# VHH binders against a4x776, part 35

Target 1, 306 residues: a4x776
Amino acid sequence: MSTSMSVARSLPGGPVAEQILAEVAQEVTQLRAAGVTPALATVLVGDDDASVGYIRIKQRQAVQLGFASPHVRLPASASQADLQAVVTQLSADTSVHGVLVQHPVPPHLDFDRAMQALDPEKDVDGMHPVNLGRLALGLPGPTPCTPAGIEALLAYHEVPVAGREVVVLGRGATLGRPLAMVLAQKRPTANAAVTVVHTGVPDWPRYTRRAEIVVAAAGVPGLVRPEHLRPGAVVVNGGVRYAGRRLLPDVDESCATVAGAMTPRVGGVGPTTVAMLFRNAVRAARRTRSSRTPVRLPDSGAPAGR
Short names: E, the ipSAE of ESMFold2; O, the ipSAE of OpenDDE; V2, 0.75 times the mean of E and O plus 0.25 times the DockQ between their complexes.

## First folded at step 19 (VHH; framework vhh_7pa5_2)

Design q04 (at its last look DockQ between E and O 0.40; V2 from the best seeds 0.00; counts 0 for: pae O 4.6 > 2, unsure alone 63.8 < 65)
Fold by OpenDDE, look of step 19:
Structure q04 (fold): chain B 306 residues (1-306), chain A 127 residues (1-127)
Amino acid sequence: as target 1 above (306 residues)
Amino acid sequence: QVQLVESGGGMVQPGGSLRLSCAASGFTFSSYAMSWVRRAPGKGPEWVSTISSSGGWTSYADSVKGRFTISRDNAKNTLYLQMNSLKPEDTALYYCAKDRYSYEVTWGSGTYKFDYWGQGTQVTVSS
């Protein structure tokens, strides 16, 4: 009896991102037709090659989607006051709807302090403390991009989440913690029984072996192994490190022999994160329109043809 | 009302130098980055250089890098452009422009980052 080692179904993020970006593009077109040009501003401090590359990708995508894409470049020697001034100015600019400060910033700068100067309504990364508070309270607002992307990815691939046991491995501020909040929300694509495990839980595999869905969010390469999974579990790799240009996933590839479905090593959650950024941006632009009293364009009085 | 008045343009031979000035009024000059933009005949506007509000940061187009120097005197509300090693391809109407922000901002959509422009000063580089 040849035990046909059932290979896990792949859960690519590319198609998910494409769908979301297509929706964003349509919304941008609608806003433009209504006289609003959505603008996503980016801020880069320094000239780190990786950061520059990421910004370029985002800028190109912004242009393709029809966004205005103002970019502020500060030297690596910029002061905290400089960074905060830029963020404050972008927050005050009514032509700018979304603002992204590229992480990381130089070590002498306080990223979190700079983010506090940002208007929460323009936080497209969803990492502003006010927006995380909104998330915790189940209030509307920008959602952290990576957690939102994971929810969207699972939904797109028709992975049942509601009422399912989900284990999040890791409690980072950018992924694990906000993801737990996202997946616990009362939505058809969430509403899960969520457990967060971390380094303080010595026998964390006890939880992951029970889980129907495991999301790795620890940032530890190879942390999740086949012996940590329930056969047939859905496995999402959210935690990523880089060794140079090589992506190092938290989830070992051998997990595909036990998992029922799994994100690929490349092209999993990453693409969806970027798409969610633009979704947040266009939604921010829409919110500003609703608050502006329709400037009655003066009726071009067509002269009554005598 | 915001006013920007350029001066210092003229005709020079290739390899020559010019210094442009821009007198600014009607806004808090020291709070905004300032830029030079040029337009050659039959061409679209080209960004040349930007200086931050404090003067601590400068940026240049590749075409002028190493030859042009942007500076400012906030006490005098004046922007400067020192142009050295001028080339025929530098022939253009040069505009002083007020940036929207305190630091360099580029627009990926091709929209310029400026909310006010001067009338321009003509620079002609010819043998």
Scores: ipSAE 0.026, ipTM 0.445, lowest interface PAE 4.6, mean pLDDT 88
Fold by ESMFold2, look of step 19:
Structure q04 (fold): chain B 306 residues (1-306), chain A 127 residues (1-127)
Amino acid sequence: as target 1 above (306 residues)
Amino acid sequence: QVQLVESGGGMVQPGGSLRLSCAASGFTFSSYAMSWVRRAPGKGPEWVSTISSSGGWTSYADSVKGRFTISRDNAKNTLYLQMNSLKPEDTALYYCAKDRYSYEVTWGSGTYKFDYWGQGTQVTVSS
C-alpha cells in the first residue's frame, strides 16, 4: 500500500525568502526614486559575540536591499535610561522607519520596558502588544514575522490552507498564539479552522492525528513524532533550538516517512522570518515618507552655524 | 536657534598640545551626543571623535586614538577636545557638531550625519 512512499515533499523556505526579498528590493527602489531612503536602525547593547553576529547579518542584508542602516552601539554598562533615550530618539526621527533592538540585552536592563519607548509603527518584529492587538482585531499594522513567514511558505508551495484543519502545537507569545490568529484571517492563503494545543493537553496527539496541517511551535526538540501525524499531513517546523551549531527542531526528522510534505530541518521557516522583517521595514517606510537632508560638513571657511 | 562656537585653535609645533572648546546654546545640550570633525585644506571632512550625551561613551578615529581626548561639561554647556602629541597631519579647521541622538549613530562605515555645526577653529601644526 503506502510502503512505497518514503519521503515527504520538502518545503524549503529559501526560495520563499528570495521571492519576498526581491519584492522588498523593488519597493525600496521605488521609494528611493521618490526621494525616500528606507532606514532600518539597529541597537546593540554590549559586545556579546552572538549578538554582534546577528546584527552584522541584518546590516548586510539591509545594505543589499538598499536600506540605510543607522546603527547605535551602547556599552554593556549603559543604564536603562540610556537605552530608553536612544529608542525614544529613534522613534521620533522621521528619517528612521524601522527600529530593531537586539535581544538579549545585558541582565541589568529591562528589554520589555525599553521597547515601551518604541513607536509601534516602527516595530519591525511585529510583536509589540499594540500590533498584536491590531492583529487580533483585524486592524492594519506591522505583522509578526514568523507567523507571516509560515503563511507565505505554505502559499508558495501551494499547500491548501483555506477551509483546512490546522493544528498549532504550542501557545507561546512569539509564535503559537500569533500564528493561530494569522491563519484564521479571512483570505485565500489563510481562512483555516485553527486549533491550538500544547503539552499541557495529555492527549494532544488526538488533535494532530486529525489535522491536515500541523505547525510545531512548542520549542521542545523532537516532540512531534510519526505516530502523532495522519498519513499525508503537511508538517511545518516552526520551533527550533540550537545545541551548539546543531538545530534541534520540534519535529523529528523521521516524520518525513509519514508526512506528505514537511519543512526541512535547515532552511525551513527561518529564512522566511528574516524576509518578513524587511517586508515590515519597507512597509513602514512607505507609510511614513520623509525627505532626509543630511547636514554636510562645510569646506574651508565654514559658516558660523545653522 | 542652535549655536555652536568653537575656540582654542592656534599655531603649535609638532609634539605640542592644544585644547579646543565649544560653547553650545539654543538646545538642551545634555540630551545629545556631540562630535568633533575636521577639514584639512583640499580634503573632505573627517570625523574625529564623538561623546555620548552623558559623557559615558566616547569613540575616536584611528588617526587620533591615544592622542586626543573628548570631554564635556553639561553644567556649562561646553564640549572639549584635548589634543596632545600634535602632528602636521592634524592641521585643519575643527568643527563642533551636534547629533540628533544621545549616542553615536553611524550611517555606514565612516559615515556620520549631523544636524548643526559651528564656524570652526583653525589648528595649524608646523615646524
Scores: ipSAE 0.416, ipTM 0.776, lowest interface PAE 2.7, mean pLDDT 87
ESMFold2 (binder alone), look of step 19: mean pLDDT 79; pTM 0.801

Design q05 (at its last look DockQ between E and O 0.01; V2 from the best seeds 0.00; counts 0 for: pae E 3.6 > 2, unsure alone 64.6 < 65, placed apart)
Fold by ESMFold2, look of step 19:
Structure q05 (fold): chain B 306 residues (1-306), chain A 127 residues (1-127)
Amino acid sequence: as target 1 above (306 residues)
Amino acid sequence: QVQLVESGGGMVQPGGSLRLSCAASGFTFSSYAMSWVRRAPGKGPEWVSTISSRGSYTSYADSVKGRFTISRDNAKNTLYLQMNSLKPEDTALYYCAKDRYSYEVTWGSGTYKFDYWGQGTQVTVSS
């Protein structure tokens, strides 16, 4: 007899991001009609090529969505006080709704200390300690972007999560930990039994082999292999590393022979993370709705161009 | 009340030099970035240069880079623009402008948002 081969259903993030960004664009239009221009400020220290590239992509997307995109570039030699002053000034400016400080910063600067000056309400990454505390306590606040993106991706592709066994492989503060809290929330797109494991658990495959959903969040290329999965499992590539421009996901592509569904190596979770950044930004602007009289600026001989 | 008073303009031949000054009062000068902006006859405003609140960062329009130097003296609440190798196209009314931030902030397509402006000082470069 002939045995058919199974290949995992693809779970692309592009369509998910497109839907989210369409909703964001509609909200931006509504806010502008109400006299509120959403503004996402970006702060870059130094001239690292990768960081410059990430900022340019975010600036282009912000403009396409109708955001104002104020940008501050500090020299690589900037002091800690310089960085904190800029973050404080942006936090205090009622015409700026979201602030993103591009990581990494130069080694002489303390990124975490600089972020203490940021208003948690303007934290579009959702990673400010106050907002992580709000998440842990079930209080309102900006949600970490990648965890929110993963929840949206699973919901879009109609992957059942409620009541299911989910294993998160990785315990980082930016993904693994907040994702566990997100997927345990009481709502139809979450409500899971969540287990967090990591490479410090010698028999971590014991947990992933019984999981209905595995989220790889370790940042270790090729860590998850077919023998680590139960047949038909849903597998999400949350953690990646790059060799130049080549994306190196935690999940080996051969897992597609065992998994029932799997995010693609390219165009998986990443696009949803970017979409959630802008969703946090537009929601921050909505909290400012036309309840304030704008500051009137002098309008005689104003400069333009560069 | 905020006041910005420019001075040091005049007529010079091409290749000449001028030093502009801007006396600031009515605000904490050392807390804000400052800029020079110029308006040529029949043209709109053109940004020239910006200096951060402590003077650690400076930026220049391509048309003046290498020829103009912005500086400030926070003890005297004064902004300066040293203009060398002047060209006829530098002929303009030059304004001093106050930012609301300690560093240059760009708003999309090179648009600037300044709080206050001076009355300007005329620079005329002709043979």
Scores: ipSAE 0.287, ipTM 0.693, lowest interface PAE 3.6, mean pLDDT 87
Fold by OpenDDE, look of step 19:
Structure q05 (fold): chain B 306 residues (1-306), chain A 127 residues (1-127)
Amino acid sequence: as target 1 above (306 residues)
Amino acid sequence: QVQLVESGGGMVQPGGSLRLSCAASGFTFSSYAMSWVRRAPGKGPEWVSTISSRGSYTSYADSVKGRFTISRDNAKNTLYLQMNSLKPEDTALYYCAKDRYSYEVTWGSGTYKFDYWGQGTQVTVSS
């Protein structure tokens, strides 16, 4: 009896990102036609090669999408006051709709403090405390990009989430915690029964083995293994580390032998995160417009019955 | 140009059934989640139901759960809403709505995620 080892269906993020970016591009075009040029400002402190590279990629993407992309570079020796001044200035600039401060900043700077100087409405990362508060309260606002991307990825691939048991492995501020909040929201692409497990849970596999969906968000390479999964479970790798240029996923590739579906090692959640950044940016631009022009709901022109 | 045209509304007695249709054009219908929204007299818009782009999953407002069924035919670019066990409280103008953004649905706090709406079809439930 040849146990045909059913290979997990792949859940690539690339197509998701492409779709989202296409939508963003369309919105940008519409905004431009309406006299609004969406602008995403980027702030980089220092000369870290990796950071420079990331910013360059984001700037190129911004331009391709039709964004204005003002950039502020501060020296590595910049003071906290310098960084906050830039963030404050960009927040006050009516021509700027979104602001990205590239992480990490030099060790002598407080990134979180700098982010507090940012207008929450211009927070394209969705990591501002006010926006996390909004998320917690179910209020509208920018959402963390990676959690939003995961929601979109699951939805794109038609993975049912609502009412499903989802286990988030990890409780980081950038992924695990906000993801749990996102997936618990009362909306069609969320509304899940979410459990967060972490290093404080000695028998965390007990939970993951029950889960219909497992999202790895721990940042521990190879942490999730086949024995930790329910057969047929959906597995999303959100946590990643790098060894040089090599991506090290939390989810071991062998999980494909047990999972019903899983993100690929490369091209999973990453692309969707980037796409969500730009979605947040264009949404920010749109909000600015709406505040200026009352969105006239199209008058239900009841045809005057002659 | 995006067009959404609703049909199938009418007057029905309590406990009756109606099937709404929405004909969509001017966009890639199969790429977007579609929703039904209704507006009762004197009330704001209320989300009713959403269906994913390919129809694999659906969601419903608590007020209509178990009574309404959303479906779609992507080959015909048509969205449907089967409404059973209708109640007077279901009386409203029913709109077909296109999601502005793909693969997320946020409804709440007065924010509209939809970029296009139809003209609506009137549903009246009255004895």
Scores: ipSAE 0.160, ipTM 0.610, lowest interface PAE 2.2, mean pLDDT 89
ESMFold2 (binder alone), look of step 19: mean pLDDT 80; pTM 0.809

Design q06 (at its last look DockQ between E and O 0.01; V2 from the best seeds 0.00; counts 0 for: pae E 12.3 > 2, grease 25.5 > 24.2, placed apart)
Fold by ESMFold2, look of step 19:
Structure q06 (fold): chain B 306 residues (1-306), chain A 127 residues (1-127)
Amino acid sequence: as target 1 above (306 residues)
Amino acid sequence: QVQLVESGGGMVQPGGSLRLSCAASGFTFSSYAMSWVRRAPGKGPEWVSTISSSGGYTSYADSVKGRFTISRDNAKNTLYLQMNSLKPEDTALYYCAKDRYSYEVTWGSGTYYFDYWGQGTQVTVSS
């Protein structure tokens, strides 16, 4: 017992989200002063209580930030054609700058196909194939919200990432894969040696035990345990589940006795994900303003009326 | 429409075994992680076990580790829970739960909730 602190330093996401949202609010103010009201349209299919709750939280945040927030609700019985027509209409609507289709959709619907119908410039989730391609190539575009949130969280808490060994546990299209691409980018907040491990790597603990940073992105509660970590590692819960009100992260809480820093069970990555949604939305509105700048024609110099 | 139908519950002596099944329809079963959740009389829902969409990862509540085994057959759209060495405290209504998200399909939100439950199958363990 050489110290009174035997638990990892906490890496809360709340302060990170507050900083991001303050920047978004300033950008919204600038756009409104220039005559552009940023607009984030939301689409909900069905009416299950949890999905309605997520939409209401996002709508409240949108109003507080000064966004217009048009909303489309479709019945749970809506067809794929119905959903794609709504996405197409919102893509063509010049008063709408970002579109969010609330996931999950009812299982008879193909979410990915609906999102492919969306104008990539309005893709606030950052999951349109064009935007994932931009990410892979290091080109400008919206980044998927949770991966962007994780990078911002690590930067905010001054966790060194550049040149470090990072292991991402999980290879899903929405978190593990795009996160690996984000953290490998050539910039001070990334530039990591990234290893992705998953079910196809039976001895995945060999990789996590050497890692300076472990990001759990597998979707399996309690998968990462203390014996899977090097002492002093930074551990990030990339996503969590709830059973009722109980939070079920991939990383077992006992990992805090071995890790040097760890996202908390409550208030970790989640708040940053929502903040990044609005950052993508306000940036979409800024891009639209730039493309709508009128072409100023030279004055002919002729007297009026001739 | 999403439908989850649990079966295989019943009355059993302590130390006995039961195998629960959940027939899934109305969604692409192989794309979602699935869970078992139970509700004892007078208590709220308690998570029991989760299996990933591929079946490659499984996890269990501490109270059931070593006694219960979750599995799935994606060709039959069926989820299973093998329950061995049953105890009176395992008495509950057992629900098959469809995961709202997996890390492979999460869009925008970093929170995960179960979005559908079946009607439940009663398991009663008593002497």
Scores: ipSAE 0.000, ipTM 0.263, lowest interface PAE 12.3, mean pLDDT 82
Fold by OpenDDE, look of step 19:
Structure q06 (fold): chain B 306 residues (1-306), chain A 127 residues (1-127)
Amino acid sequence: as target 1 above (306 residues)
Amino acid sequence: QVQLVESGGGMVQPGGSLRLSCAASGFTFSSYAMSWVRRAPGKGPEWVSTISSSGGYTSYADSVKGRFTISRDNAKNTLYLQMNSLKPEDTALYYCAKDRYSYEVTWGSGTYYFDYWGQGTQVTVSS
């Protein structure tokens, strides 16, 4: 009896990102035609190579999509006041629609405090406390990028989420917590029964073994193993660490032998996170337009042809 | 009304030095980065240098790095450019420019955006 080792269906994020970015590009074109140039500002403190690289990628993508891409670089020695001043100025600039402060910042700076100086309407990362509050209340606003990307990824691959048991492994502020809120929303691509497990739950595998969908968001390499999964479960790797350039996933690759579907080690949630950033940016630009009273261009009085 | 008035330009021999000044008014000078931009005859504008609002951070074009020094006196609302080891290639109209933010901002592929410009001061480096 040849036990056909059923390999999990792959859930790549690349195609999802491409679709989202294509939509963003169209929206940017429409805004430009309407006289609005969407602008996404980026702020980098210091010169960390990885951060510089990420910013460069984002800037290139912004340009490709038709965004204006103002970039502010602060030295590593910049003060809290310096950072907050820049964020405040970007918030006040009517030509800037979205602002990204690149994480991490140098240890002597308070990232969260700096983010409080940001206009929530321009928060493209969706991490501003006001926007997290909006999310919690089911109000419209920027959604955290990675959680939004995961929802989009599942939807794109036609993974049923509504009414399904979803376990989120991890309760971080950037992924686990906001993801639980996102997937609990009353939307066709959400509306799940969500359980959050974490280090305070000694027998967390009890929950994951019941789950139809498991999202790893712990940031612990190799944490999720085949014995922790229900056969046929959908597995999303959201938590990642890096050892140098090597991506270390929370989900062990061997989970593909038990899972029905699983994100790949590379090219899973990552691409969708970036795409969601730009989606938030273009939406921010649209909101700004709606609030601006249409400047009636003076009717070019066609000279009455005598 | 924002005003920027450049001074200190002139004619110098190669290897010579000049110090440019820019008197600023009509805005909170200490809140904004300031920049020098130059335009040579028949060429487009070239960014030269930027200094942050506090003066704690400076940046330079590669073409002037090591030769030019940007500084500011916020108490006097004045921007400076010390130009040493001048070359014929430095011949240009030099403009003082007000940045939009407290730090240098690049747009897209390295485009600089400034809110206001002065009338410029002519620097001519010739033997």
Scores: ipSAE 0.445, ipTM 0.754, lowest interface PAE 1.0, mean pLDDT 90
ESMFold2 (binder alone), look of step 19: mean pLDDT 80; pTM 0.808

## First folded at step 20 (VHH; framework vhh_7pa5_2)

Design r01 (at its last look DockQ between E and O 0.41; V2 from the best seeds 0.00; counts 0 for: pae E 5.8 > 2)
Fold by ESMFold2, look of step 20:
Parts: C-alpha cells; structure tokens; sequence
Structure r01 (fold): chain B 306 residues (1-306), chain A 126 residues (1-126)
C-alpha cells in the first residue's frame, strides 16, 4: 500500500545509532566483566590532517564505549613491507580484536594488498573478500557498515522491506553491491525484490519510478530528482559527497515533496554507519572468547553454521 | 619461538658511550621493523628508537635525538643501538622489540610491542 503525503516522513539515523551503540556498550561491559577487554586497533600512515582527525574521533568513541584503543603510526615514507608487517602483527595479537587501517594511504602503498594480511575475523569494515563471500553465501560474518546501517534504519522506522520492490542506484563494491546482497537475505528486515541500476542503464529512471524503496548509492550529488520517484516512495541517501564542509547527498532535497519517507540531509545514514563499525568490533571480541568454528558451506547440509 | 637477546649494557660515566646489540631468532628478522625501548627505575616503558625492516627509515624519541643511532644487520639478524653522550637520565633497562610501538588508551597497557627481549642494563653514574 502506497501513501501520498505533502512532506515526506523523516527517517533519522541518530536514534538508530543510539540504540545500537547502547547495546554495544552493554556488550563491552559484559565482556570486560568476563575478563575480555575489547580492543579496536587503528593504523595511520602519514600525517594527512583529515586522516589524523578521523583517527582521533574513532579513538575517542572507542574509549567512550569501553574499548581499549591500540594505535600504530607509520611515517608517510613507510614501505609496503612495513605496512603489511603491522597488519600481520595486529592480526596475530590475541589482545586485539578489530583492526582498522585508515584510508586513504599514501599513493606508493597498495591498501588492498596490505589488507590481505588482515585476519578476516578482525575486519571491522566487513569488506575483506572472505567476509563478502560469507555475505554472498548467507553465512555468518561481519556485514559492510553502511549496508548494515541502512537495513537497521529501515527496520527501526518500520519501513516494510520484505516482498517489496527495492532499487539500488549504484553498483560500487563498498555500498551498492553488498547492499543488494543484504536486502535480498531471507529475513523479515530484508527479503526484498532487489534491482541494481546505474547511470550506464539508458532509462534507469523507469526502475526507480516503479520502486517502493530507492537507495541512492552512487556518490553523485543531486542524481535523484523528484521526477525519478513514484509518489509515496521511501528514499534513502546512501551516497554523499562533500564540497568543503558542505554535505552533498545523492538525493535532491526536493524529493521530499514526492517521497512518502526520506532520510534527512543531516543525520541520516551516516550515524548508522559508525554504529555498525563498533557493532562489528564488539562481535569480533565476542568471537575471540568463543573460539569460532570455521564456516560451513551450504551444500554440507548445515547452512546455519556458526 | 621468537627470541631477542640484548647485550652491551654496563656502567658508564656521563658523557660516555655504549653500543647495545640485540640478537634475534625464531622469525624472519628482515621482514620486521625493530625498536629499542627502555624502562627507567619506577617508570613505564619509553620508546627510544625504531628502524624499518630494510633499514631505510629511522626515528628517535626527542630525548635521544642526535646522541643515539639505531642500525641493523639483516645478514646477522642483529639490531644495534649506538649510545653517545650518555646522561644519568639514560639509566634504564634497554629492550629490543619486534615491530612498531602500539600505543594503548582505555587499557592498563600503555605501550606494547609484539615481542620484548629480556633487556640489558645501562647505568650512567656521575
């Protein structure tokens, strides 16, 4: 059932993030009481002011939630071998449960190759190929943060997803592709008919105009306009860009005159992404306490694995 | 099993010199950055110096810059610290350590490394 409104209902991510982070804090407290101090390690290469700032914010947030916050700083001139050795060291350290290497790294370094040394169980971004494979197979594992955040946001605001037509506009490895896999999973908060489109599809608006839910995941400011939506559609700003300090979302704000519900320009998906990072981190610490069993493949007759 | 064995410590007067050595075994030495760390009486560990796996990058704590020189010989699996113009403040148990320093917050740990040797004592007395 489609509803038409004068102004779209707001779908803020702040309350969603607060609920998730409260649960994370409780889990951290429980782990500490059981003798496990959850630890999220961060690695910074070089002195880029923005990267230094992001790391400091993440360190403060981790400590506020009760995580230990180990940190490794490498010089901008560090070799590929040096970076890979740090990732290997942190992967092998049993007192470290999650590892985040701040991106971007200096141009002479291959970020993806360095991350191959990372233990998939410590992959708080959920982007390690092993974990993306787990997602594709419907096996347990960390989910990429923004896709998981979007599912949680839709669930929190009681947006029906199961059985609905969802269009994901954008096909990137970090958002559009994993989001399509997330929303197609067999569960009440997902189970959608998912279509992925992109600007290479000549008439991509014909897909978004029929969709009950549109997730803009292209990272192209202003790409989604009111004429691209059916009245009453639910619209999610998954992709954003910044011009200086100004937020430039994929979805034009005028879409609120046509959409039934829409994430706000400020405080939409972003807060849920950071919450999911810490949820992945605390779950990694919990798995270390439990000594996780290797993932079983679906044709073994036991798809519910671990 | 990783083993780091420091040597070359001793008693020296202010202004003197010492050369510390660290014999490494049980891992591929040339693949890892190496560090020197010291622990003065009643104090926690203080990072002194780090050298990259190839030896192409070195760094020093402000307190030792210009006086200490870190080096390595990957063929001999040995890390060195040349200590010149020694001061009483340099009195400490000196450890070699595998890898870069991990700096901790929100924990009882303050600074850690992958592995620490047993240390060699340096005493600078007037």
Amino acid sequence: as target 1 above (306 residues)
Amino acid sequence: QVQLVESGGGMVQPGGSLRLSCAASGFTFSSYAMSWVRRAPGKGPEWVSTISSSGGYTSYADSVKGRFTISRDNAKNTLYLQMNSLKPEDTALYYCAKGYEVTWTGSTKTRTFDYWGQGTQVTVSS
Scores: ipSAE 0.493, ipTM 0.729, lowest interface PAE 1.2, mean pLDDT 87
Fold by OpenDDE, look of step 20:
Structure r01 (fold): chain B 306 residues (1-306), chain A 126 residues (1-126)
Amino acid sequence: as target 1 above (306 residues)
Amino acid sequence: QVQLVESGGGMVQPGGSLRLSCAASGFTFSSYAMSWVRRAPGKGPEWVSTISSSGGYTSYADSVKGRFTISRDNAKNTLYLQMNSLKPEDTALYYCAKGYEVTWTGSTKTRTFDYWGQGTQVTVSS
């Protein structure tokens, strides 16, 4: 009896991102037709090559989608006050609808403190404390990008989530905790029984072996192994580290021998995160349109010298 | 209402010096970076210099680096630009601007600031 080692179905994020970005592009077109140019501002502190590269990619994507892409660059030696001032400036700019501060910031800077200066309505990462509070309360607002992407990925691939046992491995502020809140929401693509396991749970495999869906969000390469999974489980790799250019997933590739479905090592959650950023941005622009009487943006045109 | 009023412009010979001032009002001056921008005849606006809110950081365009010095007095709500070794190419209307320069892509806008003054004319001519 040849035990045909059933290879897990792949759950790529690329197609999901493409669909979302297409929707975003349509919305941007509509806004432009209505006289609103959505603008996603980016802030970079320092000259980290990777960060610079990421910003460039985001800017290009923004422009391709029809966004305006305002950008501010601060030196690595910038003070906390400098960063905060930039965030405040962009928050006050009525032509800016979304603001992204690129991670990481230099170690001497407090990113969270800087984010407190950001208008929550312009938070495209969905990581502002006010927006996390909104999420926790089930109120409308920007959703954290990676959690939103994971929900969208599961939905796109028609993975049942509602009523399912989901284990989130990790409790980080950027992924594990907000993901648990997202997947617990009363929506058809959420509404799950969510358990969060972490370093305080020595026997965390007991939980993951029962789970119908496992989301790795720990940021520990190779943490999830086949022996930690229920046969046929859906496995989402949300946590990633990099060794140079090499992506190191939390989920070992051998999990594909046990899992029913699994995100690929490359091209899983990552693309969806980026797509959700732009979704948040265009939604922010829409909100601004609804609240603002057409404030005639003063033509920053130089007064024609009469 | 935010107001920025520039002063100190004038005519000077090449190699000469000028000191520009900008009186700011209508906002918490010490909480915002300030910048100088200039516009030469027939040209678009050019960023000249920026100083952080606390004054701890300064930056300059390559064209003025080593010749110009930006400073501020937060107690007086005043921004300064010391211009030394002036060149004919420095001839422009100089604006005081609130905030850091924002560079725009995918827009008809290219560079923006929150607010700017009416400008003070600097003319470098023999």
Scores: ipSAE 0.678, ipTM 0.850, lowest interface PAE 0.5, mean pLDDT 92
ESMFold2 (binder alone), look of step 20: mean pLDDT 78; pTM 0.777
ESMFold2, look of step 21: ipSAE 0.036; ipTM 0.461
ESMFold2 (binder alone), look of step 21: mean pLDDT 79; pTM 0.776
OpenDDE, look of step 21: ipSAE 0.589; ipTM 0.798

